VH-VL binders against q0atu2. Designs and how they scored, part 39

Target 1, 119 residues: q0atu2
Amino acid sequence: MLDKKARIRTSREYRNVFEKGKRLSGRFLIIYYVENALDNNRFGFITNKKIGMAVIRNRIKRQLRAIVREYQGQVKNKHDIVLVARAGIGKSSFEGMEKDYIAIMKKAGLFARNANKID
Below, E stands for the ipSAE of ESMFold2; O stands for the ipSAE of OpenDDE; V2 stands for 0.75 times the mean of E and O plus 0.25 times the DockQ between their complexes.

## First folded at step 1 (VH-VL)

Design v1j (framework fv_ivicentamab_arm2)
Fold by ESMFold2-Fast, scan of step 1:
Structure v1j (fold): chain C 119 residues (1-119), chain A 122 residues (1-122), chain B 110 residues (1-110)
Amino acid sequence: as target 1 above (119 residues)
Amino acid sequence: EVQLVESGGGLVQPGGSLRLSCAASGFTVSSNYMNWVRQAPGKGLEWVSIIYSGGSTDYASWAKGRFTISRDNSKNTLYLQMNSLRAEDTAVYYCARGPEDIYTSDYYMDVWGQGTLVTVSS
Amino acid sequence: AYDMTQSPSTLSASVGDRVTITCQASQSISSWLAWYQQKPGKAPKLLIHDASSLESGVPSRFKGSGSGTEFTLTISSLQPDDFATYYCQQYNSYPSDSLTFGGGTKVEIK
């Protein structure tokens, strides 16, 4: 799982990313991202109730955290990044979410095009 | 019209320092990847450094610790501070623009300046 | 990280010839390759990006092809204006792992 140090935890920190950061939309995901003053990246995840029932939202959150963890070595250091799941994500496969994440991160300039997975 | 104009090149002794400037017009440097690329006399192109739209930077391994890329957004100008210069740093230095950072991880260079010659000798 | 090798270093040709320049990457770079043209005393000019995407204003006689580790730049009917040095450049890696250029291929009059 994704380490606690690599997670955005507080409402204030989420608000900072939304207000100061850049926004980029994919098919199933929206990212908001801003440089931080830390030595590491931090990630936040938002799955609102319009996506579906709690069981679906919790599955999506687990899958997105797994995707982020697997590719964290490819992400430019010192960024706070919030992933917001769009309504249609509940019908996506794991592979579909992974492809969308890679595409968005590459478009944002946060990710190499030939990204390698890490365990 | 999109244009890049380098200046600041000249003769410097080994161990010396020099700062190059690259004045941009027709676009905003903070919106694009900006690069320095050099070419020794009669030799090929060699990538030196990049500055991203957010202000982070990367360098060729041999340039780390000696060269610093920076920009002044108010002057729309890119800089390369070169320290501890060696004879092998003798080259024409080009500044070169990449695509808009927020849309791509493509690091090709579509607009180049005319270059400025740096000669490191005694 | 990626070593880029161009061959030949020098190529002699006549106007009207079909010229092929090769670029070899030490590891797969997918299609993340650009080609540049440089005339004596001038700055490089971008010809092609993404291995095969021709830049606006570049004549259609220039074509890029290839993927993975082997790439070619072809000039279908060489013109006097095409005698120059050509460079490939990979951008598959993060710049933190360095961007790299090939050694160049000089196209000279036969």
Scores: ipSAE 0.005, ipTM 0.561, lowest interface PAE 14.7, mean pLDDT 85

Design v1k (framework fv_ivicentamab_arm2)
Fold by ESMFold2-Fast, scan of step 1:
Structure v1k (fold): chain C 119 residues (1-119), chain A 121 residues (1-121), chain B 110 residues (1-110)
Amino acid sequence: as target 1 above (119 residues)
Amino acid sequence: EVQLVESGGGLVQPGGSLRLSCAASGFTVSSNYMNWVRQAPGKGLEWVSIIYSGGSTDYASWAKGRFTISRDNSKNTLYLQMNSLRAEDTAVYYCARAYDSSEGWDLPDYWGQGTLVTVSS
Amino acid sequence: AYDMTQSPSTLSASVGDRVTITCQASQSISSWLAWYQQKPGKAPKLLIHDASSLESGVPSRFKGSGSGTEFTLTISSLQPDDFATYYCQQYNSYPSDSLTFGGGTKVEIK
């Protein structure tokens, strides 16, 4: 999974992204995103009770974290990004979630090609 | 070093099926975005399909329902299953690696030599 | 779906010439555009990604520019090795038509 430093952990940090960030909606996902003053990206994940029971919400969170990890090299550095799962996500496939994530991140202008790789 | 070798092309009649293979060496297909791109004789490049590192797939609108991209991680091989073939599917089919997914790239940077598929009665 | 239109379709040039190839997208693709070179009987070779970023090993005489819907590939001083067909490709689109190529521009000896 994602490193601790790549996770949004506190309610204060989530509120900052919601209050100051931009919002984009996809089919299964909503993202809120804002540039941060850190050296790295941080991600938050929200799955509310309208999605379904805890077992479904936990599966979706796990799959979203896997998707975010897979594509983290493409995300422009210094952003806080919160992924909010929409009610319909419980019926989606991993493939549907992955495609929705890619589409919304490109639309937000958050994807770059190897531009943020440090070596 | 990176190498891609396509096989499985040949002559097939309209309505027939073929499965193309692309054997990879020097890198892992499951860690990359992999593409199929075709080129009809004397014509330009036409994208066919992609499989993302996470396993999701996309297809050109004309390929949906007829073509299926897949991979076998144990064999480090990419496949294209082609069904209901038409004369206009006659082309050299290339497999191509997009940049390593860890690099954040999804564009073809290494291409195989191509394999010719001829659809004719 | 994106239409990618290249012009000219064919271009005749001499060694040392400045050559410009244009690529136009039917809707904005930001900078999500690549350029490829293809020589007869060979697979394409990636030259430029993100509209203007040269791949390693690509000579500095190749330059990409543009954003949105209009893009250009310029070869500032054409060399014998540069006679080839050039293709632009967008990669802004998901889930269908993820990659769309232009029709190609053949650069021929005059």
Scores: ipSAE 0.007, ipTM 0.587, lowest interface PAE 10.7, mean pLDDT 83

Design v1l (framework fv_ivicentamab_arm2)
Fold by ESMFold2-Fast, scan of step 1:
Structure v1l (fold): chain C 119 residues (1-119), chain A 122 residues (1-122), chain B 110 residues (1-110)
Amino acid sequence: as target 1 above (119 residues)
Amino acid sequence: EVQLVESGGGLVQPGGSLRLSCAASGFTVSSNYMNWVRQAPGKGLEWVSIIYSGGSTDYASWAKGRFTISRDNSKNTLYLQMNSLRAEDTAVYYCATDLYSEGDYFGSFDIWGQGTLVTVSS
Amino acid sequence: AYDMTQSPSTLSASVGDRVTITCQASQSISSWLAWYQQKPGKAPKLLIHDASSLESGVPSRFKGSGSGTEFTLTISSLQPDDFATYYCQQYNSYPSDSLTFGGGTKVEIK
């Protein structure tokens, strides 16, 4: 579960990330990210119908939140980050999603040096 | 006077490419969110793509990899580059924006162009 | 993704009639819904934003209502200029796969 403060919840806040943010695509994930003026990072999650039925989409959302929560200490402070699941994510393992998340965050320069789960 | 004028439509063969233009007057494209919306003959409206004021872009999933939205701020013009065209891409293409409605960044569209017809046929 | 379902797809009416068009979202979209009018050969015209807020210059006979998943557009006394196709559109969701229009409702002369 992510803390309430660490979630992007309103459509306006999501659109701000899309408007001002950079985009980077991974194997199963796309991230949009922008620096914020807050004291903390905030994360948003998007899963669309092309991924599969509601049961699959809800599982993916739970797994992505768990991954983000596990690595939240490695993310450079003061960013709003939206994770968009690509259609193929439904066939991925948890480990596959985790590895893709780490790779894309590292590539974006958003992971702090010495993240303890990236090697 | 605020106006959007599309151009560049026409007949193209499957697999071909076409670039649409949308010339804006009375406001600046770079300060606003700009969208492409299409409508197949006799069918409903379908959103295609957006370019945000900051320059970021998004696409309908079926448009990704084939269509590219862009703008030229010096010409105050929005573009849609369409590649690998298919028969199902046949439609009137509108550019649309939100200048006067109050609310969120992209939502309703109160300003529309007249549309330009793209026909993909062999 | 938010699917938008409009009903009816077609209705026949006479001048002076009260007509109601319904739009259903597959999931809650709060009040983030617009209604458009489209006449043959013309671009759509925005009538209502935020489910119930009438655009400037739109006649008061047009009324939008609803929130969450069920929305209605009502024309209280149909005029000759109102024979057109009407579309709802949600803007609660995000770009790429989720900005969606309803299938449209054609209001025809009886």
Scores: ipSAE 0.000, ipTM 0.523, lowest interface PAE 17.5, mean pLDDT 83

Design v2a (framework fv_ivicentamab_arm2)
Fold by ESMFold2-Fast, scan of step 1:
Structure v2a (fold): chain C 119 residues (1-119), chain A 119 residues (1-119), chain B 110 residues (1-110)
Amino acid sequence: as target 1 above (119 residues)
Amino acid sequence: EVQLVESGGGLVQPGGSLRLSCAASGFTFSSYDMNWVRQAPGKGLEWVSIIGTAGDTDYASWAKGRFTISRDNSKNTLYLQMNSLRAEDTAVYYCARDLFGESYAFDIWGQGTLVTVSS
Amino acid sequence: AYDMTQSPSTLSASVGDRVTITCQASQSISSYLAWYQQKPGKAPKLLIHKASSLESGVPSRFKGSGSGTEFTLTISSLQPDDFATYYCQQGYSYSDVDLTFGGGTKVEIK
């Protein structure tokens, strides 16, 4: 569970990221990201129906929030970032999701070089 | 201005086919899941089909095998191919944009196009 | 598909009244429910998503609440512009994408 200030909450905020943001795809994740006018980062999470049953989608959403929280200190400030789970994510391990997250965030230039697990 | 404009409705005989189109403007069409929703005269709303940003599709149980949803991102256009039409398919057909947030919801709707299935 | 049952099907009210519409899901949909307003001859308008999140431009007199299987749309002080048909819609659908709408509630002038 992320702090409420660090979560994208409204439909308007999600739409802003999709309309104005950049897109980058990983193995199990797609991120959409845009610089915001705030002093902090905000994250959103989307798991579509093709990922699997609700129990799988809910597990994935919880795991993604945990990963994002764990690496919050490595993310450059002032960004709205939406994580969209890809269909194959349901077959991934937690470690697989974590590695994909780190790789895609580094490619986006949103992670400091040599980003480490700080949890 | 964000707009969706349906076309292609009309009178068709039972057993016939019809293709509906929905022209999108004012937003990045390729970034949104798109839906068809219908409404029979004097009746309620009924979801028909969804197509995701990756081209993945799903249908109402009664629409499977008869209806096919598709999209052309280069033309910002959504389609619904309807085959083996029945009198009970008579309805106004709306195209609708998915909110692309935490929950499936339709934030932008077209004006609708009337399909009448009658002998 | 999750069945969505709305009550009442028709409601007569006066301007200034508090109006309550209920939506019941046949299975838990968590908080993934939307509410729409539709006026005759017009397309529906999204009012609320995720049970309680107001869409931009929707007046504060509209309030959504509930979770699981029981949901409520409340209009705290009915205005002339609010006479319309209201629909709930489940946005959860974990098996196949059968997004289901309630049967609708017509709010008529008394």
Scores: ipSAE 0.006, ipTM 0.588, lowest interface PAE 11.7, mean pLDDT 85

Design v2b (framework fv_ivicentamab_arm2; at its last look DockQ between E and O 0.08; V2 from the best seeds 0.00; counts 0 for: pae E 12.9 > 2, placed apart)
Fold by ESMFold2-Fast, scan of step 1:
Structure v2b (fold): chain C 119 residues (1-119), chain A 119 residues (1-119), chain B 110 residues (1-110)
Amino acid sequence: as target 1 above (119 residues)
Amino acid sequence: EVQLVESGGGLVQPGGSLRLSCAASGFTFSSYDMNWVRQAPGKGLEWVSIIGTAGDTDYASWAKGRFTISRDNSKNTLYLQMNSLRAEDTAVYYCARGSYWDETLFDYWGQGTLVTVSS
Amino acid sequence: AYDMTQSPSTLSASVGDRVTITCQASQSISSYLAWYQQKPGKAPKLLIHKASSLESGVPSRFKGSGSGTEFTLTISSLQPDDFATYYCQQGYSYSDVDLTFGGGTKVEIK
């Protein structure tokens, strides 16, 4: 799992990323991202009711946190990044979510081409 | 049994347009990502486009601006609108289903419909 | 983009032969490679996914291997039903990068 300091915690912090950040859409994920003034990256996760029941939304959120943790060493430092799950994510495999995450992070210029899972 | 049946192919002049259809049966169409893949006579396979369960789309770089993928879940039908056709678009066009767990894998294919672009 | 180079283009073999087909990616695709079989006049059939995982109903004589940039499909003890064209496909990146197939390898009777 992600460390507490690597997570976006408050509604105000989420709103800041949405208001001043860039938006990029993938197959199953949308990211909003903005450079921060901290010495680390922070991640937020949104799984809305359109995805399905609470148990499904919580499973997806857990899987996304695992993916983010695995690839955290490949992400450009000093960014706040919010991952929003799209409706179709519920049918995706873990590997499908992982591929989409890598693809959109590379498209955003936040990620190395040859991402290692852990570094 | 899963079945995909393409139609709409035929002879068209360069610069012309065609709309291909793919009738799906034997599965819950709305739960699957759908693709078009083409094959020029005697040549290899070339991915054209994908449409996700949420209506999100992506295209081969050479197809952007000319081809439009769409779906009608109430009719279990996938479409490909092809505009500004060129001789090099001559191919059998296959409708292909993305696998439930990994949308980049094509687990079922139709028999294809031939598009010939010639003067 | 991810170019997929497949070799050989054509392979002549006899029933009982071991045949090996190679697929090379221009840059690493991890293990996100699939193999398809296409018989004349028919649509392709998914044979292997994630480099080495056989699809249901695919005979055990088919074996996929590799990771990164080099992959192989091996058919041990070739059977009459195996004369076909085989294609590899990368599924690693599909956002802003085309899904890419190899050029195909035709396995024909010697």
Scores: ipSAE 0.007, ipTM 0.547, lowest interface PAE 13.8, mean pLDDT 84
Fold by ESMFold2, look of step 4:
Structure v2b (fold): chain C 119 residues (1-119), chain A 119 residues (1-119), chain B 110 residues (1-110)
Amino acid sequence: as target 1 above (119 residues)
Amino acid sequence: EVQLVESGGGLVQPGGSLRLSCAASGFTFSSYDMNWVRQAPGKGLEWVSIIGTAGDTDYASWAKGRFTISRDNSKNTLYLQMNSLRAEDTAVYYCARGSYWDETLFDYWGQGTLVTVSS
Amino acid sequence: AYDMTQSPSTLSASVGDRVTITCQASQSISSYLAWYQQKPGKAPKLLIHKASSLESGVPSRFKGSGSGTEFTLTISSLQPDDFATYYCQQGYSYSDVDLTFGGGTKVEIK
């Protein structure tokens, strides 16, 4: 999915985002985000144990990775971004998670807006 | 072509143990969640256990404490250690691959291996 | 607990018939339902995922529908290759539930 350089990998990297980053909540997701010293973005994914069994948590992670991959070209560079699944996400659809991701990324100022609109 | 080949079934006395193996080929084994599903003679399908790509595991409630799922990614092999076997464990045991996008879907299955628990 | 109730348990039909198999979930599973086909002595084969999406290579005479708690598999014109047992399976888990299959529907030659 994402290559190794686009992933947050270590506990220290996750802690840095949680401790120094900004937090923004959506319907199904919470994001934590902080500027990094790289020229690229890194993404991390966390599922809460209250979501369900490990198989369900792994499914949620894979769905979120797919969403991030689809829109990663629109994300402003130089950020470490951790997506945290909220307890109610197991009842959402893929489309619901996707719309939630787009909305919170736009609100955070991380997701590029459309250029000039033409009707 | 995706192939899954189970082995290690046979006749065992109540209270005994068996270790099942599933040899995988034709795909990147380490990228997929793997499952065991069983089917008693003349009866329906029953999920047994899953092991994720990170080695995380879950079990059907009746299997916890008696069965242990494991994997060796260097050998492309899935295992099921079954202990304290009972007559009701008599079944064909299938190795099943979780779908990449939804690990609860089983997109490829082996031929199964028969476990018979009787005196 | 997401129990799956499948009906009928056995169905006798002729080639060319339209057959319908139903699957009822005890709680909503949204659209996270799969259908499998199993022939005697063979492993199950995934036919449909997410209630209505056909797997690659599955003939178009197979149609899945439904959401929430009630789902159907319809074969619009039964072929000799379709005599088999069909299972539904919920792929939706919340709060430590086991993955579950329906009890199966055997489609036999009348």
Scores: ipSAE 0.008, ipTM 0.571, lowest interface PAE 12.9, mean pLDDT 84
Fold by OpenDDE, second read of step 2:
Structure v2b (fold): chain C 119 residues (1-119), chain A 119 residues (1-119), chain B 110 residues (1-110)
Amino acid sequence: as target 1 above (119 residues)
Amino acid sequence: EVQLVESGGGLVQPGGSLRLSCAASGFTFSSYDMNWVRQAPGKGLEWVSIIGTAGDTDYASWAKGRFTISRDNSKNTLYLQMNSLRAEDTAVYYCARGSYWDETLFDYWGQGTLVTVSS
Amino acid sequence: AYDMTQSPSTLSASVGDRVTITCQASQSISSYLAWYQQKPGKAPKLLIHKASSLESGVPSRFKGSGSGTEFTLTISSLQPDDFATYYCQQGYSYSDVDLTFGGGTKVEIK
């Protein structure tokens, strides 16, 4: 899992991202992102109830956290980023989620254009 | 205040059927996963079934085929249809609210309704 | 299957004692573990979620720890109100995996 320092944990932190951040929608994900005053990035995860029951939502969150963790070194510094899972994500493969994440992060300018999977 | 009130329990013969109800109040019922958990006399807790906000359902392996969970959001009511009841189904049946977040846990419980299966 | 094994099944202790209850998962459940307290004739009460996060209103003498397959509930100083049965529950989200409770640990007066 992501380090506590790399996680958005409080309602206040989430609100700040939603209110001040930019929004970008992908196929399976919506991201809200805003610059922070820290030396590290923080990630938050929101799963829509329409995705399904808790066991499904939890699975999706785990998968998203895994993806974020894998690519965290490629993310532009000093950002709070909230990932909101869209309803269709429940039917997506892990690879599909990963591709969507990469695409949306690149589109947001949070990834380098040549960002690739870290081996 | 969150309240869950089970009803419908009683004495039933083996092979019989029974439908339990759980009246919910004090929260937006439609926004939460709902569960049934049972407890045989003097025994431990056993998860029975879950229904998500999208109406998706899941069951314990032993419950599949005999138990049906459903909900009526307009009535803020959770149901459990129990068929082909067996003596070993004798238990207090609790309705339990699922966590709003990513934990697959039960944050609020009713007081339970006793189902006794006996000839 | 994610089998949850609690130990001990019964624990006799006195007020003021440090009490430790363990929960073992048959396979890793990460931190998706909850602890419940149940008193006779009452519904279970959620105490801890995500292995270590206390629910609101739960006394600080309760502490949950662990991850993976080994988890522990500790009551630093047992109070009269703490005599009850405690259950762990795994909430690991996996397709076609049952939510599973531990067998319970009855904490009774010595």
Scores: ipSAE 0.331, ipTM 0.820, lowest interface PAE 1.2, mean pLDDT 92
ESMFold2 (binder alone), look of step 4: mean pLDDT 90; pTM 0.916
OpenDDE, look of step 4: ipSAE 0.298; ipTM 0.800

Design v2c (framework fv_ivicentamab_arm2)
Fold by ESMFold2-Fast, scan of step 1:
Structure v2c (fold): chain C 119 residues (1-119), chain A 120 residues (1-120), chain B 110 residues (1-110)
Amino acid sequence: as target 1 above (119 residues)
Amino acid sequence: EVQLVESGGGLVQPGGSLRLSCAASGFTFSSYDMNWVRQAPGKGLEWVSIIGTAGDTDYASWAKGRFTISRDNSKNTLYLQMNSLRAEDTAVYYCARAFDYSGEPYMDVWGQGTLVTVSS
Amino acid sequence: AYDMTQSPSTLSASVGDRVTITCQASQSISSYLAWYQQKPGKAPKLLIHKASSLESGVPSRFKGSGSGTEFTLTISSLQPDDFATYYCQQGYSYSDVDLTFGGGTKVEIK
């Protein structure tokens, strides 16, 4: 249940994150992230044709949004973050995607202390 | 006040075309996924189409090739272009806002609907 | 692919009764199911999403439960305002192309 302000909406905003942000690769996910001048975090999601047909891409995108929402409160404030699904994500479990997300966010230094716990 | 108001319904001959509009107010229209859902007289709800915030679209399998969903964020308006209409397309057409905060396609705000009648 | 079957299609009940409506998915949809209420001549109203999460302003007498293929909506003590048609909707679909509603359950006065 991501807040409406927590979503990256325009191609211009996505390009800003890609061009000015840092990149970190996980097993199933790549994140691009940059500090913003807002009072909140914003998330974007990219699923490309290498993942599979639209059916699979749409399922993956929905599952990633659910994972991000679950851990939204753990993310350090004032960041724009874009999640890009890697080709192999179509064969992962939901738990596998969740684990990868937690790992890459911690490695990026974007999670607050005790980030493995939801409220 | 959050509102969705449909218009453009009416009587049309089989094989004809019709364009529906849905005017949104009271919320940031550009931040929400939008749906069309229809209901034939005395029947249940049937999903037609969705358009995402980036303009990405999906359709019910029976609607592909005949119906086109679009949006104009500068006018806070959602559209449904319906072509090659059939008697079985007769229904009340609702526009509905998607619950986009969790990535699930649930519809939390609905318009009053507009009736489309395709004469047989 | 995904068919959603609701039962019963119609039920008669009295104020104060416990009412249970069932929704069966042809394949697992995890917890991606919503429940809607529709009164005659009105648009549907979202009651529950993700199988069991009540929407703000929905009375606590409404309960959603289930996962996988079998789901229920329970109204613990039916009120006059609750006489309506109820629909389940799967949001899992494998694809948003095939979003599917159940056939509906009409809750009528006995």
Scores: ipSAE 0.007, ipTM 0.549, lowest interface PAE 13.3, mean pLDDT 83

Design v2d (framework fv_ivicentamab_arm2)
Fold by ESMFold2-Fast, scan of step 1:
Structure v2d (fold): chain C 119 residues (1-119), chain A 120 residues (1-120), chain B 110 residues (1-110)
Amino acid sequence: as target 1 above (119 residues)
Amino acid sequence: EVQLVESGGGLVQPGGSLRLSCAASGFTFSSYDMNWVRQAPGKGLEWVSIIGTAGDTDYASWAKGRFTISRDNSKNTLYLQMNSLRAEDTAVYYCARETYVSDTYGFDYWGQGTLVTVSS
Amino acid sequence: AYDMTQSPSTLSASVGDRVTITCQASQSISSYLAWYQQKPGKAPKLLIHKASSLESGVPSRFKGSGSGTEFTLTISSLQPDDFATYYCQQGYSYSDVDLTFGGGTKVEIK
């Protein structure tokens, strides 16, 4: 999936994003994001019990990592970004999650203008 | 050509129920998030509810528990079930399509609206 | 909850006038604001998304500007077709907050 250097791993790092970062809510996702002092982006993922049972939470986590990995080259560098899945995400399709991720990242100013998928 | 046509409005007594329909044509209905927006006579626009492509829903705080949005992709139709209607719910109800461009939330096409009057 | 405040509520103007409508958000919405035009008895029509991006088929006399909490819609030379009510709408967040519209600005003949 994502290289270990591209993952937020420690409680301290998560707290830093929550305390100092900006918050933006989408339909299925909330992101918290802050500029970091590194040369790369780092991502964190939170899927709490409100989403559903473990099998659903694990599926959502895998799908979100896949989406993040697919679009990581379009994300403006030097940011720590935490994705928090909302309760309703368990009923979303992969395409629905992808659409919400792209929309919220563009609203945050973290994506290039042409990152959107247009059919 | 994109078309949205609402139906199901009418006169109801306080406490009554109505189901609104919105027939969509001219686009791939299943690929778009759909919304209901209302407008009381002589007043401004007020967002009511949204249903996403995955069937995910959200509601204005005042609509939760009374209104239910749903869709039938096989019939290209959007619905709004309205229960426990109050005089304050009197409005023209519009069906609206959310843009596919995912860098904004806006409504690029609207139906003509259907009038719901709640009065004794 | 984002409050969207439009000024003025009503505006009287003549054909050829330059008209400016203001929309204020209670909290920053970046550039994620849409403008709509509504004529009497008709559904609203999307004019501008992302504060300044003109929709296809909308005349170039319409211009949107602003970011953060203050936005404007300008009509550089008012035409007869432009007498209508205009609404702004925040398009920033819809998960925890309503997709809030401003109160509207009615542009009427002087």
Scores: ipSAE 0.006, ipTM 0.545, lowest interface PAE 13.7, mean pLDDT 83

